# Ledger of designs, part 13: VH-VL binders against DNA polymerase sliding clamp 1 (pcn1)

Target 1, 249 residues: DNA polymerase sliding clamp 1 (pcn1), of Pyrobaculum aerophilum (q8zty0)
Amino acid sequence: MAKQVLTYIDAKEFAYIIDSISVLVEEANFLIRNDGLYLRALDVSRTAMVDLAIPKESFEEFPEVEELRFGLNFKELKKLLRRVKKGDKISMEFEEGRVRIKLIGKSVRSIVVPSIEVVGEELPTPKVVYTAMVKAASDVLATAVKDADAVADEVKFEASEEALIISASSDKGEVEVKLDKNSELVYEFDVKEPASARFSLEYLVDITSKTSKISDIVTIELATAKPIYLSFDIPAGGKISYFIAPRVE
Short names: E, the ipSAE of ESMFold2; O, the ipSAE of OpenDDE; V2, 0.75 times the mean of E and O plus 0.25 times the DockQ between their complexes.

## First folded at step 9 (VH-VL; framework fv_sonavibart)

Design k3 (from k1 with light chain S30T S31N; at its last look DockQ between E and O 0.43; V2 from the best seeds 0.61)
Fold by ESMFold2, look of step 9:
Structure k3 (fold): chain C 249 residues (1-249), chain A 131 residues (1-131), chain B 103 residues (1-103)
Amino acid sequence: as target 1 above (249 residues)
Amino acid sequence: QVQLQQSGPGLVKPSQTLSLTCAISGDSVSSNSAAWNWIRQSPSRGLEWLGRTYYRSKWYNDYAESVKSRITINPDTSKNQFSLQLNSVTPEDTAVYYCARDEGSPASMEDYFGPDAFDIWGQGTMVTVSS
Amino acid sequence: DIQMTQSPSSLSASVGDRVTITCRASQSITNYLHWYQQKPGKAPKLLIYYASSLQSGVPSRFSGSGSGTDFTLTISSLQPEDFATYYCQQDYTFGQGTKVEIK
C-alpha cells in the first residue's frame, strides 16, 4: 500500500497539543494538505472552537499528498502520549482504516489505532471584527482565569486604552486582575475601541493551563459581546487557537 | 407572534433622501438574539440586502458595500422601530423595500459563521425615484 | 464575491409534478443556504434554512439538500399554491430566482 508518514520531532510538544485540543472534543479529524496539518472542531455544546495549523516545515517527515483526512479518538491517543520521554519523536503512518503511531527514542514503541470516521461539516472562520488585542505572558492569563474560577462560573474581560481587566464576582468573593499596557508582562497592546464581554469558565481554565505548556505568549482579541479569540504560537511552528462564545447579558 | 409593519413615502425625487420606518410588535428592537435588516427588490437587480442594525451590549451596524456611503439604519427603542435612510437616491434605487428579521443564538459559535435566515418580513413598500 | 446562480430561471409544471430547482455557488460555501418562496405582491417566505431544515408551518412536500457548491430545493408533488418564484440565499447574497408556472 502507499506509505504516508508524518514525523514530529518533539513528541512531548505534540502531546501537549493533543491535550489542549482534547479539552473541547473527544474525537476530531486531522486534515493533511500540501502545506501543513490542520484541525478545526467545535465542542458538543457548540460554544467553543479549536483551530490548529502546523506548517509542513515543522515536521521532520511529511506526506506528499493533495489532501489526506483521518479521524482519531483522543482518549486512546492520550494514553500512549503520557508515556513519551524527553527527546522522543512521534511518527504516524497512515494506512486504510488505521494509523500506526511510533514513539521513537532510545527504543521504538508503537501501537496501531483505528482511523475513525468523524462526521461533521466544514467549519468557517467566525466573522468577528476585533477592536482590542493584547499580547501577554500566557501564564498570567492562566493564573487570572484560575483565580476567577475560584469565585465564579464566568469571567469578564474588559479592554480599555490603558489596560486589560479580567474580573469575576459572586457570593464567594471578587477577583480583579489588571494588565496595564505598560506592564512587563504585556508585550503588545492595541485597543482601537474599548471592548467588554463575559465568558463561561467551563473550558477557559483547562485551555489556558494546557496551552501555557506550549507557548509562553498568548494573543488575546476582544470585541464587545463577541467571541474571545485566544491564540498561541507553537515553538516548532504553527498555531493553536480558540474561539469562545460570550455569555448573553 | 412577531410582526413587522412598514411606513414611509412611496415617491422620492432624485438626489433626495429615501426614508422608511419598520415598526416591531411581539419582539424588541434591542433583542439580544435578533438583527433588523433592510432588503430591496427590483426587476433588474432582484433581491438585494442593504444592511442591518442589532444590539449585543452595544449597537452594531452592518452595511452592504454597494450603499455603504449613503445608508444609515437607526434603532428607536422608545417606539420599538428601526429606520432606513438612503441618501442621494437615483432611479436605480427604485424598488420594493422590505424590513426583515434574522434570529440568532449569540451564545453559540454558529451565530458568528454568517447571518441566519430572514424568518420575518414586513409587507414591503414600493419606492419610486422619479424626477 | 460569491455569486449564486439558480437553474432553471423558469419552468412550467402541472399539479402533481416533482419539481427540482438548483442553486450553485461560484465557490464552496457552508450549509448556511436558505430557500424562500415569493408570490406576486407579497414578501418572500422562508421555506428551508441551513440547506435542509424545514421552517415551521411549511408542508413536508418541500425538501432541501446539498453542500459545498450545489444545493437543491425539491417539491415532491406540486400543488396549486406552489406556483411562485423561489430564491436561494447564502450570507447576504440571493439567487436570481426560479419562476414556477402552471403548464
Scores: ipSAE 0.741, ipTM 0.845, lowest interface PAE 0.8, mean pLDDT 90
Fold by OpenDDE, look of step 9:
Structure k3 (fold): chain C 249 residues (1-249), chain A 131 residues (1-131), chain B 103 residues (1-103)
Amino acid sequence: as target 1 above (249 residues)
Amino acid sequence: QVQLQQSGPGLVKPSQTLSLTCAISGDSVSSNSAAWNWIRQSPSRGLEWLGRTYYRSKWYNDYAESVKSRITINPDTSKNQFSLQLNSVTPEDTAVYYCARDEGSPASMEDYFGPDAFDIWGQGTMVTVSS
Amino acid sequence: DIQMTQSPSSLSASVGDRVTITCRASQSITNYLHWYQQKPGKAPKLLIYYASSLQSGVPSRFSGSGSGTDFTLTISSLQPEDFATYYCQQDYTFGQGTKVEIK
């Protein structure tokens, strides 16, 4: 059988992807199909979901398979990825029960890790009809969420025809960040119906901060008292996205 | 043992409101691990999910697009029951209506994946829309 | 919208026969597929949940399998009480049903 190899050109970017995914889960299953690499997982509390989709065109080498599943422990993987340098490629060679990961740069470093089977079911796409969509600079969201985290445990998103307001309030203080639809930091703004929802900051801070390193743009989709949807386009192609269940009052 | 008991009229005139009630025993309508659904069945449309209500620190409702503009599902915690109201009925709404329970997960993403398996069903109520 | 198609729509079988019913989704779905049995004048009864899990109280002759777009309900040895209509369900969508009749 031909050797199955997956090669992602930007190892640093891949490291950031893993870092972002690892905010929710310590380990997860990847799925290689004939058209791309996929991952979908819920956090332990099952209140947040991460979805990764990278098309095969984003890879320098891509396995010729109908379907290949492999699980990785992200803690262990991240230890390996600490060695990644700018300009490095990352290659994964799939063997029986093992994955050989190569960091390809000025030198080639090879590490073999177990291919684990992560227990978990396939997850469906959340059935949410969103009424507000805002595409904005990802660092603005990250900063807003960070500011909210400084004063509260939850954050409120409010979308109107005029703006998206991110706010938090407690006895420690109040934070309000207003993204006007005409702001230079807002690239797209479409609110069909006003939307309002609250979310725990538990994952949002890390999600936004880490994924902002991958993409300068974030798409925010909101519906009243529904999960927020955050999506980040990966520069090399593909998308990493999150669903976070709303806080219920 | 969880049981669902349906009640309501079996005959409704066109343009009127279809009203059914489902009484719950052995579980709570405000259970954070359940959702309460209405499903109908007809020869022409088969089994059709209409909507559900469930409590997760607050009440939520999901409705099928086909009936969204006409349907209301309301819980009654005092009576431990939930009801179906379908407005402006037509002969196309003639069907056997079932209430059913599906399991849910409190405050989780699973509540947004759609209904799970329906493990408990009411006895069904034949509703005929006729003048 | 996901469409669920069962096959066959009806079949005739004898007691003791192995019966296989298929449910196909119009697109890839997760294992959130469930099977029901319905007898005339009765509400559907849950048989299999999450593609392969046997509901409590259901005889072991019933089994479910499948993933992606193709799912199967199998009755290893058809019993007299098994003559009924069977439905698959994924989220909000039900199959059109498969009627298992006496040959």
Scores: ipSAE 0.588, ipTM 0.808, lowest interface PAE 0.5, mean pLDDT 93
ESMFold2 (binder alone), look of step 9: mean pLDDT 88; pTM 0.922

Design k4 (from k1 with heavy chain D111Q; at its last look DockQ between E and O 0.87; V2 from the best seeds 0.00; counts 0 for: unsure alone 74.8 < 75)
Fold by ESMFold2, look of step 9:
Structure k4 (fold): chain C 249 residues (1-249), chain A 131 residues (1-131), chain B 103 residues (1-103)
Amino acid sequence: as target 1 above (249 residues)
Amino acid sequence: QVQLQQSGPGLVKPSQTLSLTCAISGDSVSSNSAAWNWIRQSPSRGLEWLGRTYYRSKWYNDYAESVKSRITINPDTSKNQFSLQLNSVTPEDTAVYYCARDEGSPASMEQYFGPDAFDIWGQGTMVTVSS
Amino acid sequence: DIQMTQSPSSLSASVGDRVTITCRASQSISSYLHWYQQKPGKAPKLLIYYASSLQSGVPSRFSGSGSGTDFTLTISSLQPEDFATYYCQQDYTFGQGTKVEIK
């Protein structure tokens, strides 16, 4: 009886969100509840997790359901999303076994993709107590990570009471980016205890470059030898965030 | 082959400190993939996790809320052991106390959803709190 | 806190019987639920981790299944040494146990 439709006013922003999720996974389950849209998924190697939450208030149209769960493969969705134009809306109409996805602007472009069964159910929130938090310009982090990737396969994050240091080293050279707590590019700095950890660069370059299209600000949270937490506020409301497990000593 | 050997007194008077040790062979207390736990068992509470110590570039401790104000777990790297100190005991602390290892890769995100399974256990120490 | 409820609390069975024990979580816990066997006077012994992975040295007659909130431990053909109490565990919380006794 009831039509199940989700409409997001800024299709370009939604495209960036999908692109950012797809760094870690080719397919995932979305969960629609009465208060918002949610997604939580692990990459295939189980080293990274993406978490999305968008409140219902961020949508022009939102289903009246207790819960609706659907899985999507992002390959076909991303093909449509590359055709987004300024001012387009995106609509998803949920039907049995499939989803009709429309870009709504001066014209309407649509595809129908299957709703798939993705293995896995609700994942718990990681249990990490962070001792250092830095809010900074997201493009500064993206640049630092990209520079590290040119030199090495892993990057070190070190938070002290004075600065966050992002560094990498190999036979090819060394990179060090220092974000002093008083820098114009650092918006919040809260280091209760120094923290240090190393991370694979496998996902970080793409995560930071794609999410910088969504938000100008990144929140970075660290604890020694624990997963890094990166979060990005979505302008229309909600948050996309990532946990990346540390490299083993 | 990893083994855990427990030692400590089986009788403790009320208001005193319960003190137990667990010796590790075949592994290191500072292993970067292991955590070293104390778990107790009584008829009234069943199996009850008390806390753990582990090394991940620094030492960490996690304690159960129910005993957090009274418990200390310390590693001893020179003897390859870890200890339990439970202060101000009452008869409610009467139980069989076990040490146990949980082990998993810190490079796996699933390890941060909760502990890995307790794969190696000590033999247990019956501790009675009575005057 | 997640609550773990085992069913049944006890059961009687004969050698050769197929035995199933269930554990229900108050919230979805994905697949990281563990099963232990405990005999009187002995420490618990890990049987199955991550719902279905068999621990080294555990006989193949033991198996685990389930996901989300409902998990089962199955003993395909009960042996004399299998009479014990079985516990499930998620996070730091254990179920109350299921005692398997000789009929």
Scores: ipSAE 0.668, ipTM 0.805, lowest interface PAE 1.0, mean pLDDT 90
Fold by OpenDDE, look of step 9:
Structure k4 (fold): chain C 249 residues (1-249), chain A 131 residues (1-131), chain B 103 residues (1-103)
Amino acid sequence: as target 1 above (249 residues)
Amino acid sequence: QVQLQQSGPGLVKPSQTLSLTCAISGDSVSSNSAAWNWIRQSPSRGLEWLGRTYYRSKWYNDYAESVKSRITINPDTSKNQFSLQLNSVTPEDTAVYYCARDEGSPASMEQYFGPDAFDIWGQGTMVTVSS
Amino acid sequence: DIQMTQSPSSLSASVGDRVTITCRASQSISSYLHWYQQKPGKAPKLLIYYASSLQSGVPSRFSGSGSGTDFTLTISSLQPEDFATYYCQQDYTFGQGTKVEIK
C-alpha cells in the first residue's frame, strides 16, 4: 500500500489553525479528498460551526486518495503542537488506527496518536443570504469583540451603507466600534441591505483572537437575525470560517 | 396542542391563482422557533416542498426553485395564519396541498440548514386544476 | 440537489413481521433525516426525526438508524395499524415512499 503522508510546511501556522478550530470543538474528523483537507464541525451546543478547507497545493506532501477520514483529539494534538518551533514542518503519516505526527525542524520529533472516530458526518452549508459584506483588518474585529466582552455577554453587529457598527452595552458600560466604509482598516465594503444581529461573545472572543494570528484580514458577512459568517484566508492557502447563530430575543 | 386548519377552493382553472389558507392554533405564526411550510403531494411528483415563511426579527420566505416565480407565502399575524398563492396554475399543479410546521431551536445552526422535521400538518386540501 | 431513494418501493408483510425500509441519500446528510407515516387520505405523520429520535406518541416498535447516506426505518413487530406508506425526508426533499401492504 502506498505511503499516505500529509506535510504542511508551516507547522506553527497549522498549530494556530488547530487552536482556532479547538475553540468550538475538542475533537473532530478531518477529511482528505483528492483536492484538499477539510473539516467541518459544530460545537456541542450546535450554535456555532467551523469550516476548514485547505487545498492540496498548500501541502508539500499530499496523500493520493479519493477519500481518507481521520479524527483527532485537539487537546492531545495541541500538547504536541506546543513544541512547534518557527520554521518547523508538520507531517502526518496515516497508519491503521493511528497517525504518526512528525515535527520536522533542526531535529525530527515523531509522536504517534490514535486516529479516533469522532461522531459526526458532513454538515450542510448553512443556507443564509447575506446582505452585508465587510472585509477588514482582523485585529480590529478582535479588539472590538474583546472590548464588547468587557462589558457584556453579547455583541451587536449593525451594517449600514455607511459603516459597520459593533456594539455592546450593559450595566457595566457601553462599547461602540464604528468601521466606516472609507476607513483604511476596511478593505471591502458591500451592503446591499442594512443588517442587524446579536451574537453571544462566548466563542467570538477566542475565534477572533486566535484566527487573527493566522490571517490579518477577516471577511464579515451579515444578515438581519441570521448567523454571522466570519472567514479568514490562510496565508499558505485555504480558508477557515465560522458560522455563529444569532441571539434570539 | 398545535393545530393547523386549511381552507380554500379545491378547484382552480388553468392560468388562475391557487389560493389556500392555513390557520394556526396553539402557536404563533410569528414564533421565532417555527417555520410555516406548504407541501404538496401528487402521484406524479410525490411529496414536494413548495416553500415556507417564518419570523426571525423580520419575515423571511424560502421557496422551491420549481415554483419560485409563481409562489407567494404570506403570514397574517392578525389572524394567526399564513397563506399560499400559486399563480398561473396548470394541470401539473393538481395535488393535495398541505401546510406544515417545522421547528428547531432558534439558537441552533440546524434551522439554517433548511426545513427541519415537519411535526404538525394540516388536514390537506385537494386542489384540482381543470377547465 | 440531493436525491433520496427508498427501498423497496413496496413490500408485503404480515402482522408480527420485522420490517426494514431503507433510505439512501445521493450524498452525505449527516443525521438530518426524518421518517413519516402516511395513511390513505391523511397527512403524513412524523415518526422519527434526526435519523433515530422517536417522535412523541410513536410506538417503540418504530426505530431509526443510520448516518451519512444510508438510513433505515425498522418496525420490530408489524401491527395492523402500521400498514401505510412511509417516507424519508431530508431538507426540501422527500423519498418516493415505501408502501407496506398486508400479505
Scores: ipSAE 0.576, ipTM 0.801, lowest interface PAE 0.5, mean pLDDT 93
ESMFold2 (binder alone), look of step 9: mean pLDDT 88; pTM 0.916

Design k5 (from k1 with light chain D91E; at its last look DockQ between E and O 0.88; V2 from the best seeds 0.79)
Fold by ESMFold2, look of step 9:
Structure k5 (fold): chain C 249 residues (1-249), chain A 131 residues (1-131), chain B 103 residues (1-103)
Amino acid sequence: as target 1 above (249 residues)
Amino acid sequence: QVQLQQSGPGLVKPSQTLSLTCAISGDSVSSNSAAWNWIRQSPSRGLEWLGRTYYRSKWYNDYAESVKSRITINPDTSKNQFSLQLNSVTPEDTAVYYCARDEGSPASMEDYFGPDAFDIWGQGTMVTVSS
Amino acid sequence: DIQMTQSPSSLSASVGDRVTITCRASQSISSYLHWYQQKPGKAPKLLIYYASSLQSGVPSRFSGSGSGTDFTLTISSLQPEDFATYYCQQEYTFGQGTKVEIK
């Protein structure tokens, strides 16, 4: 049979994508279909979900398959990806029970990793009707959640018709970041109904820090006491996104 | 023990409003982890979810598209109950009507994939729509 | 819009038989599927949630399995009180039911 090969032109971007996914999980199933590469996974506590979709048009080479599923442990892949240089490509060749992964630049550096059994099935899309949407500079969100983490283990997002307020409070102090709808750092602001919810900071700092290396823009969607949705467009095409369940109180 | 007790008339004339009430004991209608549903059953359509009301820092309602223009579900926190109002009924609305609870964990993402199972049901009310 | 198709629509069995009922979804739904038992004149009773978890108070002869689009409810040794109609459910959609009758 012909070899099944996937090649992504920007290996550094791919490394950032892997880093971003690995915030939530150490291993996950990738799903290759006729139209693209997909991944969806929950963290062990089942409070956060990552969703990746990259269309086949974003790849230099893409397998001709109806469906190919493979599980991958990110620890070994990340060791290879630490050596990524600007201009490198990454390719993955799918063999029975194994994946050959190459960084292609001035020289070729490669590893072979096993395709592992990751228990689980496709996860459904959360059913949430969002009432507030804000597109903003991703590094502003990253800074806001990092500031919140310094004082508390949870953060509050409040969207009004005029602003998005990100705040945290504890006996150690208080933090408030206000993104006015007219700010230069806010690119879209659509609040049909005010929304307020609180979230654990457990993953948010790392999610926002790592994804800001993928995209300068974050889309934030909120509804009162519902999961927050964060999405980041990938420059070469596709999207990485996250849902985080709210705190009860 | 959580129990749901239904009440309301079993005969309604066409074009009138069907009104039912479900009283809750052993739980609160404003529970932060529960949702309160109306489901009906007829031979032609089987089991059919109609809608729900629930409290998550504010009151929410979700309604099935098939009845959305005619249905209202309201909580009553003082009486610890919730109601069904279905306007402009026709003989096609003849069914056994059940109230039901779904109970979940809003801190888990699985709570947002859809309702949890309906673990507690009322006794059912047969409602006939005829003139 | 997920369609849920149960098979068979009806079956006849004897006390002690192993009974298997299937529910097929038109799209993959993970393990997000529930099973109910209903006797005439009574409300449905939850048996199995999330495809395989037994509701408290349900006898261990009931079991559920499956993922993706195909799910199964099994009664390992049918008892007289198990003659009923069984429904699967995903989100707000119920299957049409499977009636288990005495042979």
Scores: ipSAE 0.723, ipTM 0.836, lowest interface PAE 0.8, mean pLDDT 90
Fold by OpenDDE, look of step 9:
Order: structure tokens, then C-alpha cells, then sequence
Structure k5 (fold): chain C 249 residues (1-249), chain A 131 residues (1-131), chain B 103 residues (1-103)
């Protein structure tokens, strides 16, 4: 049987990817197809979804398979990834019932983890027609969300033709961050129809803070009372994206 | 108990507009946890989803691509009903038309995976397109 | 587009028989599959939702199983009132139906 090896050049980036995904799920199935690595998972409350897609071109080594599925526990994996140093590569060798993970740097460290079967199949794609799209600096979003978290448990996104407003209010205070379409921190701004929605801050704080370490740019898509869509381009190629269901009024 | 009662003509001439109405009892057309659908059934095409209307802070409509250019589904909050209009009908549009409800939780991502299970159905209306 | 294929298209059975109907999706749809029963001149009736959840009021002799691409509707002991056409559904798509006829 041909050796099945997956090698990602930037182990640190991969660690951040895992860290970002682990905000929603403790474990999940990866899917290797002939064109890339994929992951899609819902959180336990089924209110948020993460989608990972990394094309095979982003990998130094990529298995020649039609389809290979393997599940990993992210808590355990993260323990291993804490040892990652700058410049390290990460390689995964797939064996029967286990995955050998190699951190390749000045030295080669090899760790074997179980390949687990995570309950869940490929999830449907959310059917949402978005009316507002804003591409902005990811740290701006992270900061806005963090500020909102300081005063409330939910945040409101309002997109108009002129700006995206991120706001939160409670007895503790009020926060409003306005991203003008002409701001230097806004790279693209397209609002076909005004959009407004509220979201729990439960995942948003960690999603934005952790994923901002991967990508300096975030694409925000909104529709009134629909899930927010956040997408982050991975520098090495690929995309991490999130859907978060709106708060019900 | 939620019930759907359909009404409308059963005969439509080619190129004319098919119009049906579905009256809702026991629920609101503007419910934030329901969507109101039209589905048709014919021997040639089987069961076919046509579209839906639902309220989530604003009104939304989803239409099947096959009829998107000809279909309109409108809610009527005053009468607690929703309607189907299908323009430029042909004999291929001959079918039994059903209104149906699918429920979901807008707080769940699953609510956005397309139509859910249809738990409530109208009695159906046979519509024949003939000259 | 996802295609839903039921099998068989029709079957003959007797009262008391165990009946199994399958539905296959062209791609994985997790557990987002629903089953309906339809009698002549009537609207479809929801039987099973999310692959295995029994709709309220539906007899326990009906059950659903499966995940991914392959799903099964089972009638443990066919009753006279169970002769009908059964449909699977995923989002916008319905199966072509399985007619359960009296033997």
C-alpha cells in the first residue's frame, strides 16, 4: 500500500488553524480528497459551524487518495502542537487506526495519536443569501468583538451603504465600532441591502482573536437575521470560515 | 392544531397565471420558527419543491431554480395566509399543488440547511393547464 | 445537486411482513433525511425526520436508520393501513417514491 503522508510546511500556522477550529469543537473529522484537506463541523449546540478547506497545493506532501477520512481529538493534538517552533514542518502519516505526527525542524519529533471516528458526516452548506459584504482588517473585528464582550453577551452587526456598525449594550456600558466604507481598514465594501443581526459573543471572541493570528483580513457577510459568515484566507492557501446563527428575538 | 387550507382554481389556460392560496390556522404566517412552502406533485416530475416564504425580522423568499423566473410567493399577514403565483403556465405545470410548513429554529444552523421536514400539509389542489 | 434514489420503486408484501425501503443520496447528507407516507388522493404525511426520529402520532412499527448516503425506512409488521407510497426527502429534493402494494 502506498505511503499516505500529509506534510504542511508551516507547522505553526497549522497549529493556529487547529486552535481556531477547536473553538467550536473538541474533535472532528478531516477529509482528504484528491484536491485538498477539508473539515466541517458544528458545535455541540449546533449554533455555529466551522469550515476548513486547504488545497493540496498548500502541502509539501499530499496523499494520493480518492478519499481518506480521519478524526482527531484537538485537545490532545494541541498538546503536541504546543511544542511547535517557528520554521517547523508538520507531517502526518496515516496508519491503520492511528496517525503519526512528525514535527520536523532542527530535530524530528514523532508522536503517534489515535485516529478516532468522530460521529458526523458531511454537513450541508448553509443556504444564505447575503446582502452585505465587508472585507476588513481582522484585528479590527477582533478588537470590536472583544470590546463588545466587555459589556454584553451579544453583539449587533449593522451594515448600511455607508458603514458597518458593530455594537453592544447592557447595564455595564455601551460599545460602538463604526467601520466606514472609506476607512483604510476596510478593503472591500459591498452592501446591496442593509443588514442587521445579533449574535452571541460566546464563540465570536475566540474565533476572531485566534483566527486573526492566521489571517490579517476577514471577510464579513451579513443578512438580516441570518447567520453571520466570517471567512479568513490562510496565507499558505485555503480558507477557514465560520457560520454563527443569529440570536432569536 | 396547525392546519393549512388551500383554495384556488383547478383549471388554468396556457400562458396564464396559476394562483393558489393557503390559509393558516393555529400558527402565524409571520412565525419566526416556520417557513411556508409550495410543493407540487406530478407523475412525470414527482414531488417538486417550488419555493417558500418566511419571516425573520423581514420577509424572505426562496424559489426553486426551475420556476424562479415565473414564481411569486406572497404572505398576507392580515389574513394569515400565503399565496402562490406561477406565471406563463404550460401543460408541464399540471400537477397537484400542496402548501406545507417546515419548522426550524433560527438559532440553530440547521435552520439554514434548506427546507426542513414538512410536518403540516394542505389538502392539495389539482391544477390542470389546458386550453 | 443532490440526487435521491429510492429502492425498490415498488414492492408487494403481506400483512405482518417486515418491509424495508432504502434511500440513497448522491452525496453525504449526514442525517438530514425525512420520510413521508402518501396515500392516494392525500397529501404526504411526515413519518420520520432526521433519519431516525419518529414523528408524533406515527406508530412505533415505523423506524428509520442510516447516515451519510444510505438510509432505510422499516416497517416491522406491515398493517393494512400501511399500503401506500413512501418518499424520502432531503432539503429541496424528494425521492421518486416506493409503492408498497398488497401481495
Amino acid sequence: as target 1 above (249 residues)
Amino acid sequence: QVQLQQSGPGLVKPSQTLSLTCAISGDSVSSNSAAWNWIRQSPSRGLEWLGRTYYRSKWYNDYAESVKSRITINPDTSKNQFSLQLNSVTPEDTAVYYCARDEGSPASMEDYFGPDAFDIWGQGTMVTVSS
Amino acid sequence: DIQMTQSPSSLSASVGDRVTITCRASQSISSYLHWYQQKPGKAPKLLIYYASSLQSGVPSRFSGSGSGTDFTLTISSLQPEDFATYYCQQEYTFGQGTKVEIK
Scores: ipSAE 0.808, ipTM 0.885, lowest interface PAE 0.5, mean pLDDT 94
ESMFold2 (binder alone), look of step 9: mean pLDDT 88; pTM 0.920

